# VH-VL binders against q9h9l3: the designs that were tried, part 139

Target 1, 176 residues: q9h9l3
Amino acid sequence: PRKMVAIDCEMVGTGPKGHVSSLARCSIVNYNGDVLYDEYILPPCHIVDYRTRWSGIRKQHMVNATPFKIARGQILKILTGKIVVGHAIHNDFKALQYFHPKSLTRDTSHIPPLNRKADCPENATMSLKHLTKKLLNRDIQVGKSGHSSVEDAQATMELYKLVEVEWEEHLARNPP

## First folded at step 7 (VH-VL)

Design X12 (framework fv_amlenetug)
Fold by ESMFold2-Fast, scan of step 7:
Structure X12 (fold): chain C 176 residues (1-176), chain A 120 residues (1-120), chain B 108 residues (1-108)
Amino acid sequence: as target 1 above (176 residues)
Amino acid sequence: EVQLLESGGGLVQTGGSLRLSCAASGFTFSNYAMTWVRQAPGKGLEWVSAISYSGDYTDYADSVKGRFTISRDNSQNTLYLQMNSLRAEDTAVYYCAKTRYYGSGSFDYWGQGTLVTVSS
Amino acid sequence: EIVLTQSPGTLSLSPGERATLSCRASQSVSDNYLAWYQQKPGQAPRLLIYGASTRATGIPDRFSGSGSGTDFTLTISRLEPEDFAVYYCQQYYSSPETFGQGTKVEIK
C-alpha cells in the first residue's frame, strides 16, 4: 500500500475582523494525484470573511459542509502513519489542530534542492504558484473564483517527486 | 522506561487555584502530544485537555474551558495544568497521559495520578 | 459529542471463563478510532486495544477487540485472576475524546 499523500487546505476568516484562519476545505491526493479526500468543512465559529478570492469558499459551500470535528477525524485517519507532503504545511496542520511527526512531514516550501532547481536561493520561501510555474511549466491558482485545493495538492505532490530520491537520501543520512 | 510523574495536587477551596505538573522521562517528550484525564472518586474517566508536541495548539473539554490552561516546557520535559476558579465538581484524580502518536486520542502511558480535592 | 454506553455494568465470572464486553456509540465511530483500557483499584488505566482491534504492546493475546460503526466488543478469551478489573472504551474519532462509563468484571 502507498504510504505518501499530499494535502492542501483552504481557510476562511473567523474571530475579530476575520483575522483567525479556520479550516473550510481540505483536499488529499495520493502519490499518483488521485483524490482521496475533498470536502468543504464547517468551522465551529462564525465566518466573518470567506476570503473567496484566495480560498474559493462561498456561503453556499457551507450549507452541507462536514462539521469540523467530524472532518478532522476523517482527515487524521488518512494522514496517520503516512508521509504527508504539503506547501507551508504548518498552516494546514494548525488549521487541523494536528501535529504530524517531523520525520514523516515534507514541506515543499522548505526543501533546499527544490529551490536550487528553480534557480532560487536555497533558504528562500517560494510560493507554490512560483515553484509550479518554474519547475512544471504550469499555471495554477489562475481561476477568478479562488484557488483549487485539489489542484494545489496535486501540484505539491508533483513538485516533491522532482526531488524525492535526493531528499529522502538526505533525510536518511540526516534524520530530523 | 517511559515514566510520567504528576505533582501539585492537594486540598483547595472553591474558587481557588492549583497548578499541576507532570515530569516525563524515557521518551522524546517534544515528539508527542500530551493530555490530562481526570477521574472523580468512584466515577469514570473524563478527558480534560490536550496539547500538541510544540505547545502551539491546545484543546479543552467544555467543562473546564476558560478556567484551565494546559502548557508544556519541552526543554525540561514537563507538562502543566493551571486550574483556576475551581469548583467542587473538579474534585478528581488527575492523570497525565501520553498520546500514542501525534494527533491520536488513544493514550499509551499514564502517570500515577495526583488527587485534587475542592471543598467549600 | 459522541456518547459511549457500555454493557453490562457488571460482569460476574470465574477464572477460566470467557468475558464479552460491549460498547455502543451514539453515532458512527469511523475508521475504528476506538480504544479499550483496563483499570485496577488504586492504579492508572492501562491501554489494551486501539484502532478497535489492535493489541497494544505487551498485552496478552487473550484480549481481543472487534466491531465497527456503533457497536464494539472487547473479548477476554480465558479470564486470569489478574483480569478482574474495570474496563473502559474510548473514542478518539471526534473531539472531545469520550469514555464509556465502564464495565466491572468481578469474581463470581
Scores: ipSAE 0.000, ipTM 0.468, lowest interface PAE 17.0, mean pLDDT 86

Design X13 (framework fv_amlenetug)
Fold by ESMFold2-Fast, scan of step 7:
Parts: sequence; structure tokens; C-alpha cells
Structure X13 (fold): chain C 176 residues (1-176), chain A 120 residues (1-120), chain B 108 residues (1-108)
Amino acid sequence: as target 1 above (176 residues)
Amino acid sequence: EVQLLESGGGLVQTGGSLRLSCAASGFTFSNYAMTWVRQAPGKGLEWVSAISYSGDYTDYADSVKGRFTISRDNSQNTLYLQMNSLRAEDTAVYYCAKHRYYGSGSFDYWGQGTLVTVSS
Amino acid sequence: EIVLTQSPGTLSLSPGERATLSCRASQSVSDNYLAWYQQKPGQAPRLLIYGASTRATGIPDRFSGSGSGTDFTLTISRLEPEDFAVYYCQQYYSSPETFGQGTKVEIK
């Protein structure tokens, strides 16, 4: 059977006025929530805005960060051939400069049954924080020191597991 | 064979300055973060400073901030520690250490150390 | 900063005995960000274990690491004469990187 992992990335601002989102941390967990990968990553471009409130990234993390080229290679080896679960996962793939097949991608921000279970409009894009609170009764992304990408990846996998059977059946009938 | 060789230690007066060097060989120096760790006579290990593989990012222990400057020359495979405003408590053997995996903060290779003695 | 406290300060044992060394953190440390080092008099430290449980290259099988969160352990299953040394734990999860104060393993 095809293995499944969940991913969450943290981005910092690079480029003019910090408007470009560049990868600065990546966490990957397996089906049971065990961490397979969690590294700070040094962008190839100068960091203009750490976005610390959301990313949790500070200048000190960059000292011990893995170079982007090397981190990307490690991450892609883990993702290739697996079902990858994420929340608004297109942002993570963009930061990784990576294309993952749609047939193997699961985006918990675009799964109508998941929104339905949370009493939200089926086609709305709900935040990971909101869905996790409603469906798992768990608070994530708490405080002002930034998000934990490990915590977010674990929550994302747990959310997907709530709808896995019905959503996989839907995808088998309606391939992307 | 990975080798790290420190130099520049010696006796210096309080308030003085000293520059330590670490010559690296046997690995692609420019791919790894580097660190300085010190050990006072008869005491344990204390992390002092670290520098990213590119030299663009540095970090320091609170005890040395504003007085010490870490730098590197990737073309010469050399790590430096400029020590200013030296205090008696800076007396220690200073080790150059290589980060195990690129930027990872565990240290797989260490130099032999160079003794810095600060006295008045 | 994360303070690491090692215990005991000194272990007096005979060759062939099992040594168990403790390292306690003041705050939670990812078990993948904890290392152990061995230091003999007049020598630089030598990396034994990283990632709490992964043995460094060339380190004998008698050395093992375990633990997570705030409690970590280094075990030497059967002490050899060359294992009598000072051992340090180190966290690299949170800056600044910090070391424990050391545990001396000495001949009884």
C-alpha cells in the first residue's frame, strides 16, 4: 500500500519588501504523527522579514539551518511516491519549488466532508487552527512566538484521518 | 581525514585583545557551520559562538556578546575568533568544532584546543 | 536558556560493570537535538551520540543513548578500561547550545 505523510512549512519574507515567501523550516510526520523530518532551512536569498509571529523563525535559527539545496533534496526523497497531506499545501510546494502529483496530494483546506463535520460551509477555505479546534478540540498556533510546523503537520494528519475512508472513495470515483 | 588546528592562544592582560584561528582540512569547509567551545581549567564545556556555512549569520553566548566576533574565510578554510575586552573569566582552552551535519548544532570533530590565559 | 543537569557528578565503577548516566533538561528538548560527548584528560571531547540515540561513526556498540523530553540517559553496557572519562550531554534544540556540567566515570 501507498504510504502517507503530512507536511507543514514555515516561510520567511525575502525579495523586495519581504514579499516573497521562502522556505525556512519544514516538518514532515508519518501516519501515526511521528516526526520524519524537522529542520530549519536557510533561504538562498537575503531574509528581509522573519515573520516571527507566524513562522517562529528568528535570526539565531539561521546559524544552524540546513542550506536550501540540501534540505530540498532530503525533503523530496521523503515525499516522492507518497500521499502527501497538508493544509493549503500549494504554499508549501511553491516554497519547495516542487511539483507533487495531484492524485497523491490531499489538501485539508479543500475537503468538503471535513468542513461539513466542522459545521462550516463545504466549499469555504477554513484555517487549520479553526478545524483543529472544532474537530479535535485542540488549540494549536497559540501565542505570539510563532507556529510549530511539527504541531501543524500532526494536526493536519489527524484531521485527514477523520475523513480518509470517505475521501479516498470519492477520489477513486472522481480522480483529480 | 578531517583535521582542525587552533592557533593564536597565549597570555594576555585584562582588557586586552587576542585573535584565534582554526585551520580546517579534510572536508568541504564552506558547506558546514562552525563553532567555538571553551573550557575553563578544571571546569565543563561552554559554547561560545557559531557561524553559518556562508558567514552571513552568527550567534554568541551572552557572556561574550559585544566583545567577541566570529568570522570565517572560506577561500582559506579558516575560522576566526576575535576576542576584545578580555576578562579573567575568559581564561580557558578554546576548541574549534565542526557541526556534524551542515548546520546541526552537535559537533563531530574538534581541534586540539588553544589555551587563552587572561591575567592582570 | 535550557539548563542541563547531569547526575551523578561522579560514578565509581569497575571494568565490566554497567554505567548509567542521566541528563535532565530545565525545559523540554526534542530527543533529536541531544548529544553526548566523552572527554579524557588533556584531550578534546569526542562525539558519542547525537539525536539522543544515534551512535556517531566509530563509536562501539556498548554505548547507547535513550530518552526524550527532559530526561535523557547514556548507557555503557560493559565498561572497558578506556571508558573511564568525563561525559557531557549537550542540547542543540534551542539557542544558546548548552552543555551539562559533566559526569566523571572513575575506577573504583
Scores: ipSAE 0.012, ipTM 0.591, lowest interface PAE 8.2, mean pLDDT 89

Design X14 (framework fv_amlenetug)
Fold by ESMFold2-Fast, scan of step 7:
Structure X14 (fold): chain C 176 residues (1-176), chain A 120 residues (1-120), chain B 108 residues (1-108)
Amino acid sequence: as target 1 above (176 residues)
Amino acid sequence: EVQLLESGGGLVQTGGSLRLSCAASGFTFSNYAMTWVRQAPGKGLEWVSAISYSGDYTDYADSVKGRFTISRDNSQNTLYLQMNSLRAEDTAVYYCAKFRYYGSGSFDYWGQGTLVTVSS
Amino acid sequence: EIVLTQSPGTLSLSPGERATLSCRASQSVSDNYLAWYQQKPGQAPRLLIYGASTRATGIPDRFSGSGSGTDFTLTISRLEPEDFAVYYCQQYYSSPETFGQGTKVEIK
């Protein structure tokens, strides 16, 4: 079987009015949900908006956080050549300033069979929280101080595993 | 100029449902988190719900969890609040408000509010 | 959740006088993530101060905010007739966002 990982990133706001989403935490898990990487990451620009309610990032997490350039190198070593699963994963790749081949990318926000199993419209972009509750009967992102990117990456991998066989067969017949 | 215009308020019976809308203009709606804040007659302000700029993340006050759903349509510059299983204590003016920063901060612009009255 | 307690509940003053409004937090509001709002009867709240001490756009310089940690103050240096209203403090350091119960500034 091919090596597969799931990723979830947390972003903070940098630049004018916090307009730019900059990487501040990244979690990567393997197929079985074991943590391969989980680090707080210091953006190269001044943080204007921590977005704490959703990111879970606070000023104290930036103390001894790994500088972006170093973290990016570590993360890319893990992702390169693997099938990478994420939810709305284009946001994570943008924050990493990284291009991952579409043939090796799996986005659980854009897998029609997954939405169908959740009794949702196939073309809708459903949240990770909604899909996880509907299909895995688990409540994630229940904290009032932001999300756990480890929890989100683990849930994302579990969701993909529900449709893996049929989706991989679809992609083999319809290469991206 | 920045404008937020709420609609959808009215009289509804206990246990009923109602959907509020907020039409936004004068700023790049898709770049900002949005919130609903309510005020019961003669009382203070109570935060109800928030949604991230993308719509991917939501948050709710404990008093409305499981009953209210916040959502947004960035193509139409519109914020929504779906209210189910309404109770008498949900009676309030509901304000749509914009976060000053994209994902957090104070609320820099508010709509005029829409009154929701829940009665038996 | 952080509880904000405002004092006094009512301030009875005349135009031209100084108003000092207090807001006390049940735990430290770090990074000065505290705002003040003005609300007149039948109107939506208006943001006056954010970051504990920064005036919002268009707010007259007679309004000033100060404080840190658990104790914050809104000062109106010389009350104008239009300043008689209810004032709310709000923290945005910790979710859920919470408001104080309000201080009514009324004509004596």
Scores: ipSAE 0.007, ipTM 0.580, lowest interface PAE 9.8, mean pLDDT 88

Design X15 (framework fv_amlenetug)
Fold by ESMFold2-Fast, scan of step 7:
Structure X15 (fold): chain C 176 residues (1-176), chain A 120 residues (1-120), chain B 108 residues (1-108)
Amino acid sequence: as target 1 above (176 residues)
Amino acid sequence: EVQLLESGGGLVQTGGSLRLSCAASGFTFSNYAMTWVRQAPGKGLEWVSAISYSGDYTDYADSVKGRFTISRDNSQNTLYLQMNSLRAEDTAVYYCAKVGYYGSGSFDYWGQGTLVTVSS
Amino acid sequence: EIVLTQSPGTLSLSPGERATLSCRASQSVSDNYLAWYQQKPGQAPRLLIYGASTRATGIPDRFSGSGSGTDFTLTISRLEPEDFAVYYCQQYYSSPETFGQGTKVEIK
C-alpha cells in the first residue's frame, strides 16, 4: 500500500478567552480508510470552551483521555515519513505543535483540480462538508452533536484519491 | 461565503450610549468565538472585546472594561457590542471579526466596519 | 500586555522589489501565535499569515512569514502593484490581543 495517511483533529478552546485551539481528539486512517489512531486527548491547559456543537467534545470525554504529551508522541510516530492528507491541515499540525515537510503534505482545502471537479472556483477554500457532498454524495458533520474526526479523516482520504494521480504528477513537475 | 455586516454606528454625544450589531452568515456562527476590533481615524488597530462561542466567557480591553458589554444571540447569528459612557477617544471604525477556529485566535474574516463618532 | 513594535514605519519600494517587514515583541510569543494582516485604504484588514508562518486561505505564495520568540518577519518576495498597503502584526498568545503600529509599504 501507499505510504500515506489522512488525519483529522478536534480542538477545544483553552488559554485567554478560549482563543487557543488545543488538541482534544485525533483520528488517523490509512489509504484504505482503516483506523490507525483515534483517541480523546487531554490538553495540558484548562479547557475554557469545549466548542461542543463543532468538536463533539464534552467534559465526560476528558475523564479518561490520553494526556497531550503522550498522545503527541504516538501521533508523530504514525505521521513521520509518510504523506499526510488533511483538510486545512496546517491547523492540525499547529494543534500538534508539529512541523511536517511540505513535500509530504496534501491539503484538500488547497487542491485546485479538486475544486474544479466540484464546480467551485479553483482558488476558493471549500469546506470538507461541501466537497464531500458534491464529489462523494455523502453527508458528513450531520446533526448538533459535533463532528466525527474518524468520518472526516475517511472523507478526506477519499477526496484526495479522486485527484491523486493528477495532483502527484503536478507536484512532481512543480515541487513545493 | 463568510459575511459579517456591522450596523448601529453613528454620531453620539460624550456620555451617551450606542449598541452595535454584527450579522453573520456563511458559517456556523455558534461554533466560533467572535471579537470587536476598532480603528481610530488615521490610527492603527486596537482589540476591544471577545466572546466565546457559547457566550460563557467574555473579555475586554482595559480602556473599555466596565463601559462596554459584548454579547451574542446564536439563534439569530448576531454579535452585539453595548457601548456606555462613551468618550471622544472611543471615536473609531468598529470591526466585527471571526476568531479562526482552526487558526487559533487569529481573526480570519472581518466585516466592513461601522463608524462611531463621539462628540460633545 | 505584550507590546509589538513594527519597523520600518514606512517602506518605499518599486514593483518587483522584495519587501521585508519586522515585528518585535516585548516578551516571548510562545507557540508562534502571531498573525499578519494587510489593510488597504477604506477597507477592512485581511488575514495574510497566522502561526507566524502559515499562509491564510487564498494568499499568494509571494507572502511568507518567519521568526519565533520575540522577532518576526513578513516577506513579500516580489511586490505587485496591489501589495502597496499597510501591514499589521498581531499576537494572540496573551490577553489582551495586541497589534503593532503598522508598516506602510508605498510606491517609490
Scores: ipSAE 0.000, ipTM 0.463, lowest interface PAE 14.1, mean pLDDT 86

Design X16 (framework fv_amlenetug)
Fold by ESMFold2-Fast, scan of step 7:
Structure X16 (fold): chain C 176 residues (1-176), chain A 120 residues (1-120), chain B 108 residues (1-108)
Amino acid sequence: as target 1 above (176 residues)
Amino acid sequence: EVQLLESGGGLVQTGGSLRLSCAASGFTFSNYAMTWVRQAPGKGLEWVSAISYSGDYTDYADSVKGRFTISRDNSQNTLYLQMNSLRAEDTAVYYCAKVSYYGSGSFDYWGQGTLVTVSS
Amino acid sequence: EIVLTQSPGTLSLSPGERATLSCRASQSVSDNYLAWYQQKPGQAPRLLIYGASTRATGIPDRFSGSGSGTDFTLTISRLEPEDFAVYYCQQYYSSPETFGQGTKVEIK
C-alpha cells in the first residue's frame, strides 16, 4: 500500500579488463515483498567477467535477457515518484544511469537507528547479510553460486520496516 | 605502481581483538573486490575473507565466521579486518590482496603481510 | 569446499631443466577459474597464471598453464635461478576460495 518499493541489482564486469560494472539483473518488490520486476538484463557491452560468485549471473541467463535500454525504461517507470529502498543503493542507481531524488531515497546501509538495533556502530556501513541475520534472524546470501536479488530486495524492505516510523519522522524534521 | 600496505598486526592473547588495515594506492580502489589471505608459520595459504567493490557483499571462511568482519572505506582507499575472539590457530601472516578480472577470484597484487601472533 | 592437491611436494631440479607441477581438484573447476602463484621465502605470493592458462602481466613466457576440469598443470619450460620457490594453485570457482598445499621447486 505505501508508495514505496525496494530494489536490488546485480552487476557484471564489462569494458577494458572487466573494470566497468554493468547492470545484469534487477529485482523490485513492493511494500509487502511481492515481486514487481525481476529480469536478467543484457548489457550493451561485451561481458568480460560474470562475477558469478557475487552476482549469480551465468552465460545462459543472457540468452533471453532484456536489452539494457528497454529494461531501464521499464525500471524507471516503477521507481519514478516512489520512495525507493535499497542497501548501498547508490551502486544500483549508478548501474541504471539514474539519479533518484535524495528525499525519496532510503539506504539501509546509512540508517543509524538500524545499526543501533543490530548492536553495530551507528556510522558503520554494515552488510545486508549481517543486518538481516541480527534483526530478522534470517540467513540470506548462503548459496555459493551468487546472491538472489529478489531475496536481497525482500530483506531490504523488511529491514526498513523495522525503523520506518522513527526514520520517516526524523527525515520530516531534518530534510536532506 | 600498485601498492598495498598492511598494518595492525602484533602479539595478542587468546580471546583478544585486533584490527588490521590495508592502505591501497596506484589503482581505482572502489572498482575492485578485495580479500584477506593468511599463512600460518611454515604452512600454506588460506583464504580468510572477501568484500565486493561496493562493500555490499562479504564472504568468510567457515573458520572465522562470526569472529572476523571485513570492511572498506572507499573514500580513504583502505581495507579493514576486525578480528575478535582470537584463537592460537589464527596465528599467521595476514595478506591484503586485490581481486583481478574474475570476480572474487585470482589475486593480482598482494601486500607485504602483517604478522598476527595469538598466544595463550 | 573444493580441495586442491598438488604434486609432487618437492621437485629437485637444476637450472635449465623443465619443471612440471600438478594440481588436482576434488570437484570440477568450471570456467577454468584456477590460478598459480609463486612465493619466495619472506615474500608475498606473486600471481603467475589465471584462468588456468593466461599469464599475468610481466610474467615470462617460460611459464605456462594448462588443464581443465579437475586436472591442471603449471610448466616452467627452462628453469632460471630465480624460479626456485614454492608454487601454489588456487581455485576461485566455488566459495571458499582454496589453495593447494604447495610444491617446492629447489636446487638439486
Scores: ipSAE 0.006, ipTM 0.504, lowest interface PAE 13.7, mean pLDDT 86

Design X17 (framework fv_amlenetug)
Fold by ESMFold2-Fast, scan of step 7:
Structure X17 (fold): chain C 176 residues (1-176), chain A 120 residues (1-120), chain B 108 residues (1-108)
Amino acid sequence: as target 1 above (176 residues)
Amino acid sequence: EVQLLESGGGLVQTGGSLRLSCAASGFTFSNYAMTWVRQAPGKGLEWVSAISYSGDYTDYADSVKGRFTISRDNSQNTLYLQMNSLRAEDTAVYYCAKVDYYGSGSFDYWGQGTLVTVSS
Amino acid sequence: EIVLTQSPGTLSLSPGERATLSCRASQSVSDNYLAWYQQKPGQAPRLLIYGASTRATGIPDRFSGSGSGTDFTLTISRLEPEDFAVYYCQQYYSSPETFGQGTKVEIK
C-alpha cells in the first residue's frame, strides 16, 4: 500500500492590508499520528497581520523560523509520491505554491460518506472542528490563542480512517 | 468506566529482566496510544515509553533505550513493557496510562501502578 | 528536550485560600500542549487540565489553567481539604514528553 500522511498549515497576512495568506507553520503527521514535520516558517514578505487569534502565530515564533524556500523544499520531499490527507487542503497547497495529484489527494471536507456518518448533508462543507466533535467526540481549536496545526493534522488523519476502506474502494471504481 | 490494571512488578536483581502488563477495559483500546510513566520512591514523574494505537511506532526515554521494549496486543486489550538489563536506578512504581489521542497527547487515565525494586 | 520548571516547590496554605502554581518551559510549548496533574500520597496521578486551559471531565471549576509559550499557570480559586496534593505540569508537544519537578500544596 502507498504511504499516507496528513497535513495542516497556518497562515499569516502579508501584502496590502494583510489580505494575502502566507505560510507561517506546517505540520505533517504519518498514518499513526506521529509528527514527521512541524516548523514555524518565515514568509518571504513582510508580515502585516499575524492573525494570532486563528493562526496561533506570534512575532516571537518568527525569530528562529525556517525560511519559506527551505521549508517548502523539506515539505515537498515528504509529500511527493504519498497520499496526502487534509481538510480544505487546497488552501494548504496554495500556501505551499504546490500542485499535488488529485489521485493522491484526500480532502476530508469533500468526502460524502464522512458527512453522512456525522449526520450532516453529504454535499455540505463542514468544519474540521464540527466533524471531530461529532465523530471523535473531541473538542479541537478551543481557546483564544489560535489553532494547533499538529492537533488539526492528527484529527484529520483520524477522521479519514473512519471512511478509508469505503472511500478507497470508491476511488478505485471511480478514479478522479 | 475506563480501567487500567498493571501487573508483573516485584523484586529483581541487577542485570535481570521483568515484564509488566497492563490490562485495559472500558474504551476502544486499539484507537489510542498508550504510555508507561515511572516514579522513583519520593521523586517526581518520569516518562518511560509510548506506543501508537497500531503498535507500529514506539518511542523511549534515553535512559531506557535499548533495554526496554514497549508492545501491545490489541486483540487482548493489553499493553506490555519488557525490561531487560535492569539497574538500581530503574527502581520505581510503573504506571500504565492512556493517551487521549492515537499519537501524542495528554494522559487522561492512569492505572494504580506496580512497584519494581531492583537490588543487588 | 524541553525542561519544565515549577515554582514554588512547596506552597503552604489554608482551606479557602487561592493557590497559584507556575510552570516555565525552557522552550516554547506550541499549540498549548501542556497538561496539569494532581497526585495524592499512594495514588496514581489524575489529569486536571489539558491544552493548557481545558478542564478534564469531572474536574471542579475551581481549577483553571492559563498561559502560553513558555509560561503557564494553574489556579485553584478556593482550596478544599481534598486539594492538598502534589501538582505536576507536563508537555506533550515535543518528544520526549517531560514533567515538571512538582509543587507540593500543603496545609498550613
Scores: ipSAE 0.000, ipTM 0.462, lowest interface PAE 17.6, mean pLDDT 86

Design X18 (framework fv_amlenetug)
Fold by ESMFold2-Fast, scan of step 7:
Structure X18 (fold): chain C 176 residues (1-176), chain A 120 residues (1-120), chain B 108 residues (1-108)
Amino acid sequence: as target 1 above (176 residues)
Amino acid sequence: EVQLLESGGGLVQTGGSLRLSCAASGFTFSNYAMTWVRQAPGKGLEWVSAISYSGDYTDYADSVKGRFTISRDNSQNTLYLQMNSLRAEDTAVYYCAKVLYYGSGSFDYWGQGTLVTVSS
Amino acid sequence: EIVLTQSPGTLSLSPGERATLSCRASQSVSDNYLAWYQQKPGQAPRLLIYGASTRATGIPDRFSGSGSGTDFTLTISRLEPEDFAVYYCQQYYSSPETFGQGTKVEIK
């Protein structure tokens, strides 16, 4: 067990014409892929667009969902002081209205060695689905019932483990 | 006004590759999911692929999985479709379309389409 | 995948008449994630209805959508000359997105 977790959030559309991305689900797994947190989250604003194709969120999931303020408190207690791994993780932190230190943040969409292992250009932002298929030989995010944030968080942790030693050494020599 | 302009279509032999581009203007491209829909000559519409607003999530029709790759460059407001291992049945007009509400599967604006012809 | 079957294949009508187009799904389309499009020869499709019954921006009120579950209908209350086209239904509930085969509304 390391002081490292992986996170994946799902957002729904709120505000005018559903243009605002609001947190509606969050999954957090530990280093070994065990689930530490997985809750549907009720946004404080009216949901205009469930974005079900991507989020997997439906009205039924909101019935017993944890209110945003409470969920945010629970999530931040898990993240604080830990190395947090995510894919395009800035979107998750924005939805959480949270700042996590750069020194403790690992974004699998911006790790050049990971792209290199996948035979992709080092400067390209590759999707989680593509990297997972190339490097782990696993298909994630299949079907239109929406993405499993647990599955995505687990895949993200496994991808990071492939470059962990190399990337931690790089960060020690080049602190953010 | 919202505009979507496809390019890159043409004649290609079976087994070949082709890359389609879609230049978007008149809306905040980075806020919307995008899709490719094709139509074979004289036939109906067939959904091909979709990509989320961030580019983190992609989806494909079974007929193109493993052969086609959808991608986007939000800094240049451009959507791409990389087509490999092309088959005769891939012959179609390819439309770029904007998803209505950030992940809803209905498509509110469409480009003019670009013709891809695959022959032996 | 969800298969959408449109009927009739062709509707032959005169301007001023009512058109009723059917779309049947092979399984329930939950949340009414069903759209209707109009396509004229040589043109890209145009979104008419989404969410089974919500008119898209700029679409005249003579177009209306109804239905739920497996049975959906597009109604054009009074056909105008520009309404003669092919119409497609589309579900966006279950991957992959699928379209019906189309109904051609033609002049009698």
Scores: ipSAE 0.006, ipTM 0.492, lowest interface PAE 13.8, mean pLDDT 86

Design X19 (framework fv_amlenetug)
Fold by ESMFold2-Fast, scan of step 7:
Structure X19 (fold): chain C 176 residues (1-176), chain A 120 residues (1-120), chain B 108 residues (1-108)
Amino acid sequence: as target 1 above (176 residues)
Amino acid sequence: EVQLLESGGGLVQTGGSLRLSCAASGFTFSNYAMTWVRQAPGKGLEWVSAISYSGDYTDYADSVKGRFTISRDNSQNTLYLQMNSLRAEDTAVYYCAKVRWYGSGSFDYWGQGTLVTVSS
Amino acid sequence: EIVLTQSPGTLSLSPGERATLSCRASQSVSDNYLAWYQQKPGQAPRLLIYGASTRATGIPDRFSGSGSGTDFTLTISRLEPEDFAVYYCQQYYSSPETFGQGTKVEIK
């Protein structure tokens, strides 16, 4: 048995027209929801679009933010060898420039039993906000200030815990 | 199976230029960082340069910074190392290697190496 | 940069014996950012251990890695004839990535 953590990242737009998603904040929580890591991260490229309405990131957060190279080292130290839970987690790993083993990755946006519990079609991709409201009766990502990546990571861990036994048994029978 | 094949090595004069290529197969090239590591005759391993999965981030050893340029073509599954202003101390076997992650990490597969000899 | 010092420089042993190879870092390295490689004459290096203690795919269980901070060890519990080679440690915690100078395990 491996230890488990949940991750949520916030990205800003870099590159032409701000189309490239670059890491600007990362939050990691343990199985109980305790914060292991939460930092604003300075991308190595010029920020074109802060995407503030969704990311919650503003120019002031970049002052004294941890440089990407240093933050990445800290984050990977926490993730390596652990089961990592996220929602649409491929976006987080891409922003981290990191490829986590599929066998140790759990994506709450692609777990059919979780959609079933939410009375949603198993083949649908549901947002974290929708699943959290339906299954945990909590409203996340509210207000004008954007997302809290800590809140999102905590919600993601709690969602996974609802299907953990069933999904781990499924993965043991159907290894990735 | 994962395979990496280096080419482009040879004899060059001090101050000259050379371009190395590494053809990758057996894995999704665009998902992984790549690196160049060299080994001078009878010596140990020295990391030279790395490039992220997208090519947006590169890094260099101080000994080659400003002279060498790492690049990649994800559509052709090929890694490159452009070497300029070559010095005698650049003489080595150059290995391309696959990094386990999108960025930095251990080097899980290596090519056979290509010899670069720099002489006056 | 982090300097890695390997000891001993040469280890002369017979098949069946246990080999213990040390790698010491000039400053603290995360125990998840240290790798070990094997290199045989005329061949490219082969990854043995990453994350200080995790065996790479296809590596026999007689190879094991341990350690943290500044002191790391590679152990080969019972040497086979094919294990006589040069072994390198490498850190990938801090740029630039650096290698130790190598330990040669040779037949007695």
Scores: ipSAE 0.000, ipTM 0.469, lowest interface PAE 16.8, mean pLDDT 86

